# Designs tried in a protein design chat: VH-VL binders against q6p0a1. Part 14

Target 1, 160 residues: q6p0a1
Amino acid sequence: TQPHAGQPMDSTSVGGGLQEPEAPEVMFELLWAGLELDVMGQLHIQDEELASTHPGRRLRLLLQHHVPSDLEGTEQWLQQLQDLRKGPPLSTWDFEHLLLTGLSCVYRLHAASEAEERGRWAQVFALLAQETLWDLCKGFCPQDRPPSLGSWASILDPFP
Key: E = the ipSAE of ESMFold2; O = the ipSAE of OpenDDE; V2 = 0.75 times the mean of E and O plus 0.25 times the DockQ between their complexes.

## First folded at step 6 (VH-VL; framework fv_masavibart)

Design b84
Fold by ESMFold2-Fast, scan of step 6:
Structure b84 (fold): chain C 160 residues (1-160), chain A 121 residues (1-121), chain B 110 residues (1-110)
Amino acid sequence: as target 1 above (160 residues)
Amino acid sequence: QVQLVESGGGVVQPGRSLRLSCAASGFTFSKYAMYWVRQAPGKGLEWVAVIWYDGSNKYYADSVKGRFTISRDNSKNTLYLQMNSLRTEDTAVYYCARHGYTSDSYLFDYWGQGTLVTVSS
Amino acid sequence: QSALTQPASVSGSPGQSITISCTGTSSDVGGRKFVSWYQQHPGKAPKLMIYEVSNRPSGVSNRFSGSKSGNTASLTISGLQSEDEADYYCSSYAGFNTYVFGGGTKLTVL
């Protein structure tokens, strides 16, 4: 019925595959397949075979170069993002970076053994979650506070 | 054929500024992170700075942090290094180098011929 | 001072094999597979010889090989030839978007 149904997508490439981000489904599969924290505090793909694929190498570069591995770097990047809240909405790239940084925070929070360290990572994660919610609000949330559950329930309802 | 050509080097007095350029050709410049690496006369290689493919992330060696600024113009296939508050110890040949991303390694796969910066009074 | 330790010089005769060491810490050489080696002839730019500890780029002679044990990476050159006479530098990713070089090793072919 649709002209686009059944299109062979792997026969040709225009614009170059290395310039394009991974499809959400492919990236989700890589993220689900297993990440772990290395001794340097950086996320890496634990499956060496998956890490050696082109999508795996791209994700590895993103995690190593774009996602801060320590608390200070994460707090500094979060401060930069909070300053950007006064400007235009986050780009798709910035939003991807935000999500990956949040994922890194979750791993560091899980790995933290001391209550003080755990609290610091939890606080940073909470602030990153606020930034994510602020971007998703797109004008529906007050700038000076996190969105309430009631406001989200109203927005997410497909049949209000 | 990958080519990197540095320019902008010269003799400058301490405390002054100088801007280096690196013209890239033979590859899709906007897909690659780029580096500046320097080498003082008769000495070894020292990493100076890196800039990500889209200009979003920039990192510097402690010796130049706060004084040097790396930038790029992907529309012109050109990498820049703005050097402020120059010191005599900044005297070196400055190389432009490309990040090798085709593997999962962090390496300098292609280098320019370098441009000499001499900081002297 | 360089972050990675290399011998200042190494020498060998034509046809011999020599090895150049590059010693770091667990946060760079020991903990990672991101060791690369560069050859530099006088007055010339460095040339990539080995990456990811042991991989050769296209066009690099198979006489050049790399390995790693613990915190020490090694570059081995077999069947020494006069044109191998050069300075050799190791480099490693050191985490947090930083990079380090060794001090360099001058290879003399006797």
Scores: ipSAE 0.007, ipTM 0.489, lowest interface PAE 13.3, mean pLDDT 77

Design b85
Fold by ESMFold2-Fast, scan of step 6:
Structure b85 (fold): chain C 160 residues (1-160), chain A 121 residues (1-121), chain B 110 residues (1-110)
Amino acid sequence: as target 1 above (160 residues)
Amino acid sequence: QVQLVESGGGVVQPGRSLRLSCAASGFTFSKYAMYWVRQAPGKGLEWVAVIWYDGSNKYYADSVKGRFTISRDNSKNTLYLQMNSLRTEDTAVYYCARHGYTSDSYLFDYWGQGTLVTVSS
Amino acid sequence: QSALTQPASVSGSPGQSITISCTGTSSDVGRYKYVSWYQQHPGKAPKLMIYEVSNRPSGVSNRFSGSKSGNTASLTISGLQSEDEADYYCSSYAGSNTYVFGGGTKLTVL
């Protein structure tokens, strides 16, 4: 069906309008209660109705295709980010990627049963958090770049 | 072709331990999550445990939590189930099963032939 | 104890259709589309027949079909053949990497 020229203007429309989900509420529901790690270590949206919303589809795309599912992949991605980054701000895509990689890391840290593995996830998460905070500071905090993964790993390794 | 072969079953007294093995062949074992599922005589199937593809996480049915430990050796293409503090209700055929091809499939796509564990005094 | 409810038995004659139900809760069958059906012949390992409610693996006859409504999933077998005689089990993802099975249904082809 095409619109008619005589229809009310958007600013004066009352009732009978389009009803769309509020994206912020859906995103909160997804992040709070809609995500689970699967047996391959990937974050999944288990509720198909939530996954079928616009923000749900976008989040599923990022989680399935762009967020690493294992420790080595997460460390490699962080190293690539640190090597290529010249300073803040990150693009919207890169910032979302960073944020979701950190979220994945938190889920993996919570799921880890072995102390050594939990420690490694914790250190990678800390570095991701520092990269995120550095991007958000925009000159309102110390402007020192977050430590590199290699430097951090050396510091956090158990003392011989 | 995909094959899963369980071993290690037998007759044991309550309170004892057994270790089950599952030898995998015909696929890249290290890429798949693996399951143990059991079936008591004349009863239905009961999920027991799952281990992630890299061994980094493990989940258990409430009935075995704290007594059973699932593990794997990806270099040997072998899945294990260490069963401690065995009870008569643990008597069952124990099946090794593979997680489906995609990470979010949540299914048991291939099963072994099973190994019988009998716990009796 | 089985978490999902199936009838203990069902029977039909060759060429007929039968349906097996699998009833769970709003936290398993009612919540997730990860419902599978398995066929088990006496003395054999289970075989995957249906996954994700209605999908068939390669090599499974199109006489087998699956569906779900609310908390109940159903397996329908059309054109019954003698080799269909077996035990059938449903399973569902139950969240947090946990799984539940039905008690099983014995199909007898008369």
Scores: ipSAE 0.013, ipTM 0.622, lowest interface PAE 9.0, mean pLDDT 82

Design b86
Fold by ESMFold2-Fast, scan of step 6:
Structure b86 (fold): chain C 160 residues (1-160), chain A 121 residues (1-121), chain B 110 residues (1-110)
Amino acid sequence: as target 1 above (160 residues)
Amino acid sequence: QVQLVESGGGVVQPGRSLRLSCAASGFTFSKYAMYWVRQAPGKGLEWVAVIWYDGSNKYYADSVKGRFTISRDNSKNTLYLQMNSLRTEDTAVYYCARHGYTSDSYLFDYWGQGTLVTVSS
Amino acid sequence: QSALTQPASVSGSPGQSITISCTGTSNDVGGRYYVSWYQQHPGKAPKLMIYDVSNRPSGVSNRFSGSKSGNTASLTISGLQSEDEADYYCSSYAGSNTYVFGGGTKLTVL
């Protein structure tokens, strides 16, 4: 038998692909249950029952199809995000996408075995964190400069 | 057409090393995670190792941890298994297998023909 | 011993249906939907028959179907044919990028 939308009706989610005002609360609950980085570099929900619920399926869809799994895709999405700064404020969807992409970068940092690769993920994470901070501050942040790449690399991987 | 061709098997003495290769063709090798799976004579299948599509991460079965190293060369479309400190219980046909494309799936969608490794004195 | 438990053998006559079970734990079969089944003819490499519990790859006969209940996954082969005679293995993702196989079941078509 395949998992379906959860038997208990969950009114916090409208459906995949649609913006939902309560998505951050649902996502936080699912993220609390634990995520795992798979062999393709994508985050997935460890608890299959939770992943099979209505909100879990939405999060799974977002993680799989919208959150990049590699450096190229993450840098490409960062570029798209910076273009969005020239337009209207980020939607709830875009903000959640930004947060999940940042989380993916953190997992990839921990998984990377090479110093060079860790440095690149640290740099991309720093830029995504800067964008997240900018959105949260709405212009009230006194500074938006990330630490130097070497600073991040030393903190995350101090061995020579 | 997807093809995986293993090579490098043979007869080796206990304690020695052997390196297996798997030549891939018919797909974009650099976009797929790859596996090694073995089968001892007359026995069942046993997963040995996996390597991520970009070579950045590797995982091993407990029986081979510290002795075997999986690696890949995406420029040559080739997967490798370096086997050190070989034991008689490592005697098996070693298969190269491709990971199913989607992150939702954990499957061995295409297999090579295998290469026999015999560890005996 | 194998991580997943399968019967050593099953048998059936042409045209009949047979079912092969695969029993694990909540860390693999029970807690996930990443069960796959492989067919292996003597001297040949395994072939993927079923993935994600019940999905068939292109080219696999609809006589093959999969299901799961609790910690047990099942492969059902309907309309048995002589070419179905082979060893069948189940496999499941076990978390943390690790994988387990069943001990295998020899299917004999009588």
Scores: ipSAE 0.006, ipTM 0.595, lowest interface PAE 10.4, mean pLDDT 79

Design b89
Fold by ESMFold2-Fast, scan of step 6:
Structure b89 (fold): chain C 160 residues (1-160), chain A 121 residues (1-121), chain B 110 residues (1-110)
Amino acid sequence: as target 1 above (160 residues)
Amino acid sequence: QVQLVESGGGVVQPGRSLRLSCAASGFTFSKYAMYWVRQAPGKGLEWVAVIWHDGSNKYYADSVKGRFTISRDNSKNTLYLQMNSLRTEDTAVYYCARHGYTSDSYLFDYWGQGTLVTVSS
Amino acid sequence: QSALTQPASVSGSPGQSITISCTGTSSDVGGRKYVSWYQQHPGKAPKLMIYEVSNRPSGVSNRFSGSKSGNTASLTISGLQSEDEADYYCSSYAGYNTYVFGGGTKLTVL
């Protein structure tokens, strides 16, 4: 039981509540409500204030220059990712790109106006999700095999 | 040399359908997203719809969702707006407009002269 | 029901400077760089005058300038001329591939 929680205010302080939000809080805000697709299919940060934070600027550069904006580019990167697994484990940077590419696929899946194209984005997303689970469980997860394409398809498009 | 020419406007009764066309010339049509923007008589501008450069994505104003369909034929350099279940409040001059050069150029850089749609009984 | 607020009218004399305001929210004008301004003469299509808050297209007079402070964008016309008499509309990208316009401002050159 605390008798009081208050502390004297220090108006000369250059830190505290006047500092930029911590990176995890900003990243959550960006991922929760800060992203959208532009007219070329590239993920974009909507809010210029959020984009101007350090994590926002970094994310903007990754989205604009490293995350594919079209289906063909996404399929090519997925194939390159598969080839990367012949060597050492994925770097933190490669894993981040994997997650952001998967997020881009989710946005494109929801935005697709044609059933055939929606199906292709769903398939690519399922494969990227499978790769993500494979990486997360590599070496110590008690899984016999990565999840099947059908398992992810049922999550993306619930059974009628 | 960029030209956008709308056609298909006219007088139509409530509940009917009408299709607008926009013929584009003077630029590589397949490289640009396109817009429809309308203006009711004596009123301001209202965005109606956007279609991406390849036709893969389409977005609509809430006032027209479920009734209007934007489409394009890049082989004919033509943009379309199919208007179904027309209402009196849809009466407006409909403008065809081009998106800016880069994907994040969220602006209307060239406009057609407009075509008048009058929905009245 | 315009999403962005503009004064209905503004007036000035030849050679004077006038400013037209465009007020939105943090989700459009305040939080973004995608504010544009359009000039419309009676019976004509709109013409792009300013984009991305302060940039001018080729062929637009340097008498036209744009700025933004908080949730309010401003179009300033210096050295007013009779041909500037028109309706002026602001527009902003509002996210999620949606766009909003101001209600328009009628400029009268006295």
Scores: ipSAE 0.000, ipTM 0.553, lowest interface PAE 12.8, mean pLDDT 80

Design b9
Fold by ESMFold2-Fast, scan of step 6:
Structure b9 (fold): chain C 160 residues (1-160), chain A 121 residues (1-121), chain B 110 residues (1-110)
Amino acid sequence: as target 1 above (160 residues)
Amino acid sequence: QVQLVESGGGVVQPGRSLRLSCAASGFTFSKYAMYWVRQAPGKGLEWVAVIWYDGSNKWYADSVKGRFTISRDNSKNTLYLQMNSLRTEDTAVYYCARHGYTSDSYLFDYWGQGTLVTVSS
Amino acid sequence: QSALTQPASVSGSPGQSITISCTGTSSDVGGRKYVSWYQQHPGKAPKLMIYEVSNRPSGVSNRFSGSKSGNTASLTISGLQSEDEADYYCSSYAGSNTYVFGGGTKLTVL
């Protein structure tokens, strides 16, 4: 399992000499172009060289063990997250889980072949997006009426 | 231990249908993606279809798209292949195979004995 | 369809080593870890011999090894024995839930 005192996002290196790429650039490459959804609905890193870097190994473990691969697991994670909201602000670890779970939902939306299945993933993503917004505002977001689930589904489905 | 047992093969005329079954035992069936792979007499292996662990997504070889349907019943530990509009070139031994142990193990780790489908007039 | 290229046949004598090649593209072999090898005796189902290029399942002899260089994966069988006589197939995952096989190689033990 991954420790909560995770990798800092800022560059703290004073010079070269380290074999590993700079963490922020590797993370961007991994999250933007390095991920693929597998046959079990789980995100994994496509490129084995990137996966073998320190940030890649950390991300692989997080995706493999902590990000749900199915709708039911994602809904259970959302329920757990809503319970966490009642306490202190989310930790960096919890917020990373939230973002990666949302990213997983987006990949599942694009992989879904049936309209009904796409609708269900869009709904779950919309709820996760609400939790992300809630955390960013720390409970003090303006209360303009949120988009309906139909609005979220329309935006998230590029092939209406 | 892990066992996969295919059934449903036989001799059938062109244009007709057959449904193959694969009974799984010795592992948690609902945790694994499953495959159908075929082999024509004296020829090599050809991937036919894959179904995700929960049945939510399915993919097919171009040669069978629109004619074959893969499905599963996780409560019965059973995989199915519905074959419609059969052609003589569909004649093959059809194998049920399991996806590897981890979600990114894109391999066929256990195979059934196969069931022969002969499409002939 | 064989998307991966294998020699149709190879032969060797008992105790020798032989190598079977499997050539694809960067999208299925060169850039991927998903090359696997299968042994098939006449009338029997295929058996997994090597997975993820070079890993060996429990119960598979250490005489079998796998490697990859560029877009070519290789299966090497050392200390060749008569029971190794079989057809050998490579396979890979090409992405987007697409799977490819090689045409197969018949190994004859002389």
Scores: ipSAE 0.000, ipTM 0.550, lowest interface PAE 12.1, mean pLDDT 79

Design b96
Fold by ESMFold2-Fast, scan of step 6:
Structure b96 (fold): chain C 160 residues (1-160), chain A 121 residues (1-121), chain B 110 residues (1-110)
Amino acid sequence: as target 1 above (160 residues)
Amino acid sequence: QVQLVESGGGVVQPGRSLRLSCAASGFTFSKYAMYWVRQAPGKGLEWVAVIWYDGSNKYYADSVKGRFTISRDNSKNTLYLQMNSLRTEDTAVYYCARHGYTSDSYLFDVWGQGTLVTVSS
Amino acid sequence: QSALTQPASVSGSPGQSITISCTGTSSDVGGRKYVSWYQQHPGKAPKLMIYEVSNRPSGVSNRFSGSKSGNTASLTISGLQSEDEADYYCSSYAGSNTYVFGGGTKLTVL
């Protein structure tokens, strides 16, 4: 079998010419290898070169100005989203915002040392995940609107 | 005027404990991450510890991990460093320092005057 | 231990320009924008001179400038004056809430 040195050229050549990486491939690299929590609880891009790409600059804008760094801000943002959302699908901006806010919650959950704090971040993450799941139906599946913040009991024990 | 004032330094025997304080004034203390940085006599600067703005996360240099504990009281605008199991190599001036203006500015913006800790038998 | 490498000393005459280097790795200098420089006079606390490689805080003389090439950051002091005589330290954020300092450079104004 082929050693790792014999890699296909598909990722670096499309239509016979060299191309910049597609935005999804660069975004995956940013998300997989490039993020960490800073001392203010915000996600940031570690690698300066990745941060200076067009997708990196856009991600930085979202992380710095639109993704909350604390629990209260995250709850407020989720409530605002739920209040303004009329149904699926979300705009591309709102969907990315939702995903990045969820990712921030996971990082904060992992960083939390106290069980109570971890539980609160897990609850908010669960609600964000429900909002994401509802959007993935693209308005064509029989998915109930996600519960609002403060109604999360229905996630664990739904009533008829 | 933004100011940081350290206190609690002194002479202590190896194996003992000491607690340092840093009083902050002139800014919203609860908005900033804070650092402890030390400098042994005639030597360079060495980062010791960092604490997030809300006290939720704490990180330490390998040389002090397991022995030192950083903490803060945002209601009193005060940063602390609890130093246990002190060693002669912990002898240094200990500086309190403020994190930079934004979360993405990893720098030591404002420094206190320092407090001397001498660990000797 | 110093994670960043600086020369132990540098010297210059009044009016000259000098440069102090700070060499690390891609994880703390080359791939990062978080190099800062501090000036320390004997018996005094350090003072921030340069942040994010090349930015000056308010109140710092424009004779001080910073730059970076690969894994080496540089502090340049132009129009050298007697009050510039001090120890200079570089620092960077190495990721994962880890901070590093250079060993320091003693600047002597002849």
Scores: ipSAE 0.012, ipTM 0.618, lowest interface PAE 8.0, mean pLDDT 81

## First folded at step 7 (VH-VL; framework fv_masavibart)

Design c3 (at its last look DockQ between E and O 0.45; V2 from the best seeds 0.00; counts 0 for: pae E 8.2 > 2)
Fold by ESMFold2, look of step 7:
Structure c3 (fold): chain C 160 residues (1-160), chain A 121 residues (1-121), chain B 110 residues (1-110)
Amino acid sequence: as target 1 above (160 residues)
Amino acid sequence: QVQLVESGGGVVQPGRSLRLSCAASGFTFSKYAMYWVRQAPGKGLEWVAVIWYDGTNKYYADSVKGRFTISRDNSKNTLYLQMNSLRTEDTAVYYCARHGYTSDSYLFDYWGQGTLVTVSS
Amino acid sequence: QSALTQPASVSGSPGQSITISCTGTSSDVGGRKYVSWYQQHPGKAPKLMIYEVSNRPSGVSNRFSGSKSGNTASLTISGLQSEDEADYYCQSYAGSNTYVFGGGTKLTVL
């Protein structure tokens, strides 16, 4: 993700949350420290000391309560995102949810042992990535020609 | 009421194979990781294997790697342990156990009564 | 795998409090909150008594409590009763889908 230094920040939505999103560099450090997909299919922060910090606890809550843990839940969230394409850019909260859900798909794709399951996760990831690009471009891109992952989609080897 | 019932234990010679089953009821089997834990006579508990909720990932104690295979059939609510190349040190009561409800608990909240495997010449 | 260290036995009189220790390393007990305790009566399957260091499952007496300091977890049983006579095992998760038990402690109620 490239810096947006020359553009106004999106306004925040109050829609049910009281805690501020973390600064992007803090989120990067938490994700770089590593996540682990557990035996129940849930993501959590590997480093317990980092998980116990305020930013770590916030990420844990997002992972546990807002990121779907199965394919059906992820597909339902994807449909909701597609229904929101004509609206304003996502709140910082919902955008974090979108990014974390996409990251979850990568972990689940790598964990899947069957080619069919890998293909389904890869397809959902590609669509989530497209929604991410769409949301980032709402102020910059024509709405009648949304961005496409094109060459990047071949890296995921998505199934039709 | 959660219930786990092991079967398939018995007496077998070293080098032979045996397959254990664990029938599960009283919970949604396909949502839980499952475990095998064993206890040699007069000894403590030893973790043997884990299988993830959907059967995609399997992990084993070093003492059984390459010889034992854990598997599950979520449509039959049944957990399996295929034990090949059995050794006398594999003699134990084998317990089927369920992962605790929360994914980050890493504990065994329900246990079967166990099935005895005896490996002797 | 590293084994967790427990005393081989502990004893107490009815009504007394006793503590069973479980010592590991910074990679299992010290660095993780995943410490559980199991009670096993002769000929029976283990029963979960304490999870995540200090939590009691529903139906477990409040006479059982747990704590952790550094690399050592402790199970405390207050108001000892004859029914408490059993083997007790601690268990931890050491990461990378690796599970480790202590050697067990035989509790004798005098």
Scores: ipSAE 0.013, ipTM 0.586, lowest interface PAE 8.2, mean pLDDT 80
Fold by OpenDDE, look of step 7:
Structure c3 (fold): chain C 160 residues (1-160), chain A 121 residues (1-121), chain B 110 residues (1-110)
Amino acid sequence: as target 1 above (160 residues)
Amino acid sequence: QVQLVESGGGVVQPGRSLRLSCAASGFTFSKYAMYWVRQAPGKGLEWVAVIWYDGTNKYYADSVKGRFTISRDNSKNTLYLQMNSLRTEDTAVYYCARHGYTSDSYLFDYWGQGTLVTVSS
Amino acid sequence: QSALTQPASVSGSPGQSITISCTGTSSDVGGRKYVSWYQQHPGKAPKLMIYEVSNRPSGVSNRFSGSKSGNTASLTISGLQSEDEADYYCQSYAGSNTYVFGGGTKLTVL
């Protein structure tokens, strides 16, 4: 039974294998090494050796089980983030999840063969980026003035 | 049991079009990427095209790019190959094949028996 | 994409062990674990024999084994039997949603 990636696992039931990354630098290295979107719509680490490391295995699990694989799941996650907007800063786990979801959108955007699908992924990516900025701004920015990507949103227009 | 049955093969003249079908059964069709692979008479296997599980992404071999279109109807459990501007070198047995065991596999685990396409003047 | 390189033919006597090589590049065979082997009898569809270099699908004889070194994958058939006479193709993922086959090897059992 291929796990339907759509149910937001309750943050409480994150089983023992998805501990918070001890070293954010390692995650960055893994992501920088490159991801690949497969024909089944799943993201994988391109480097198999890296993927076999403990951090690589963790990232694999996140990409397969926590990062939405479809637009609907991504939109649902986005809605949850928007609902949390007025609350405290995201947990390290939720923030990581947000970033990975954003990355997922970029890969799906580039993989999309049809303009309509690309447009949808681009829109969701832009909104996730706004949520990221909002979260990073918590405690530093006035609550009545949400951060705007402004001209940065226009960077998403040229995505093929 | 997984079954793939190709149809639509035949004899056509160069420049004509033909549409192949592959009927799938015995598995959840909508969860698998599908492939076309061809084999010219007395020759080796050649990958032709792939379509993602949801039909959103399609990729082609350079030899057929711009002429062939892979598509699927998940409600009918059917894979298609629209072949336009056919050439003599397109003469082959065309196989439909299923994606491998896991999402991160890149193999063909089940094959149909194939359908023969002959392009001749 | 250029086909993976296989010997055109190999032969062996019953009970012997034979090896078929498949040579690619660092972008296909050498770069990933996604090497598969297919057996094809005359007039039949290909059958998956090995996947991910060395894994056997259910129902495939343990006489078939796979390995890889550098840019060369190998299929070994031990205890050669008459029914093993067939064409064998290696296949790899070449990245960017592209796939490549070897030219095929005809195995003759003497």
Scores: ipSAE 0.237, ipTM 0.736, lowest interface PAE 1.5, mean pLDDT 87
ESMFold2 (binder alone), look of step 7: mean pLDDT 90; pTM 0.924

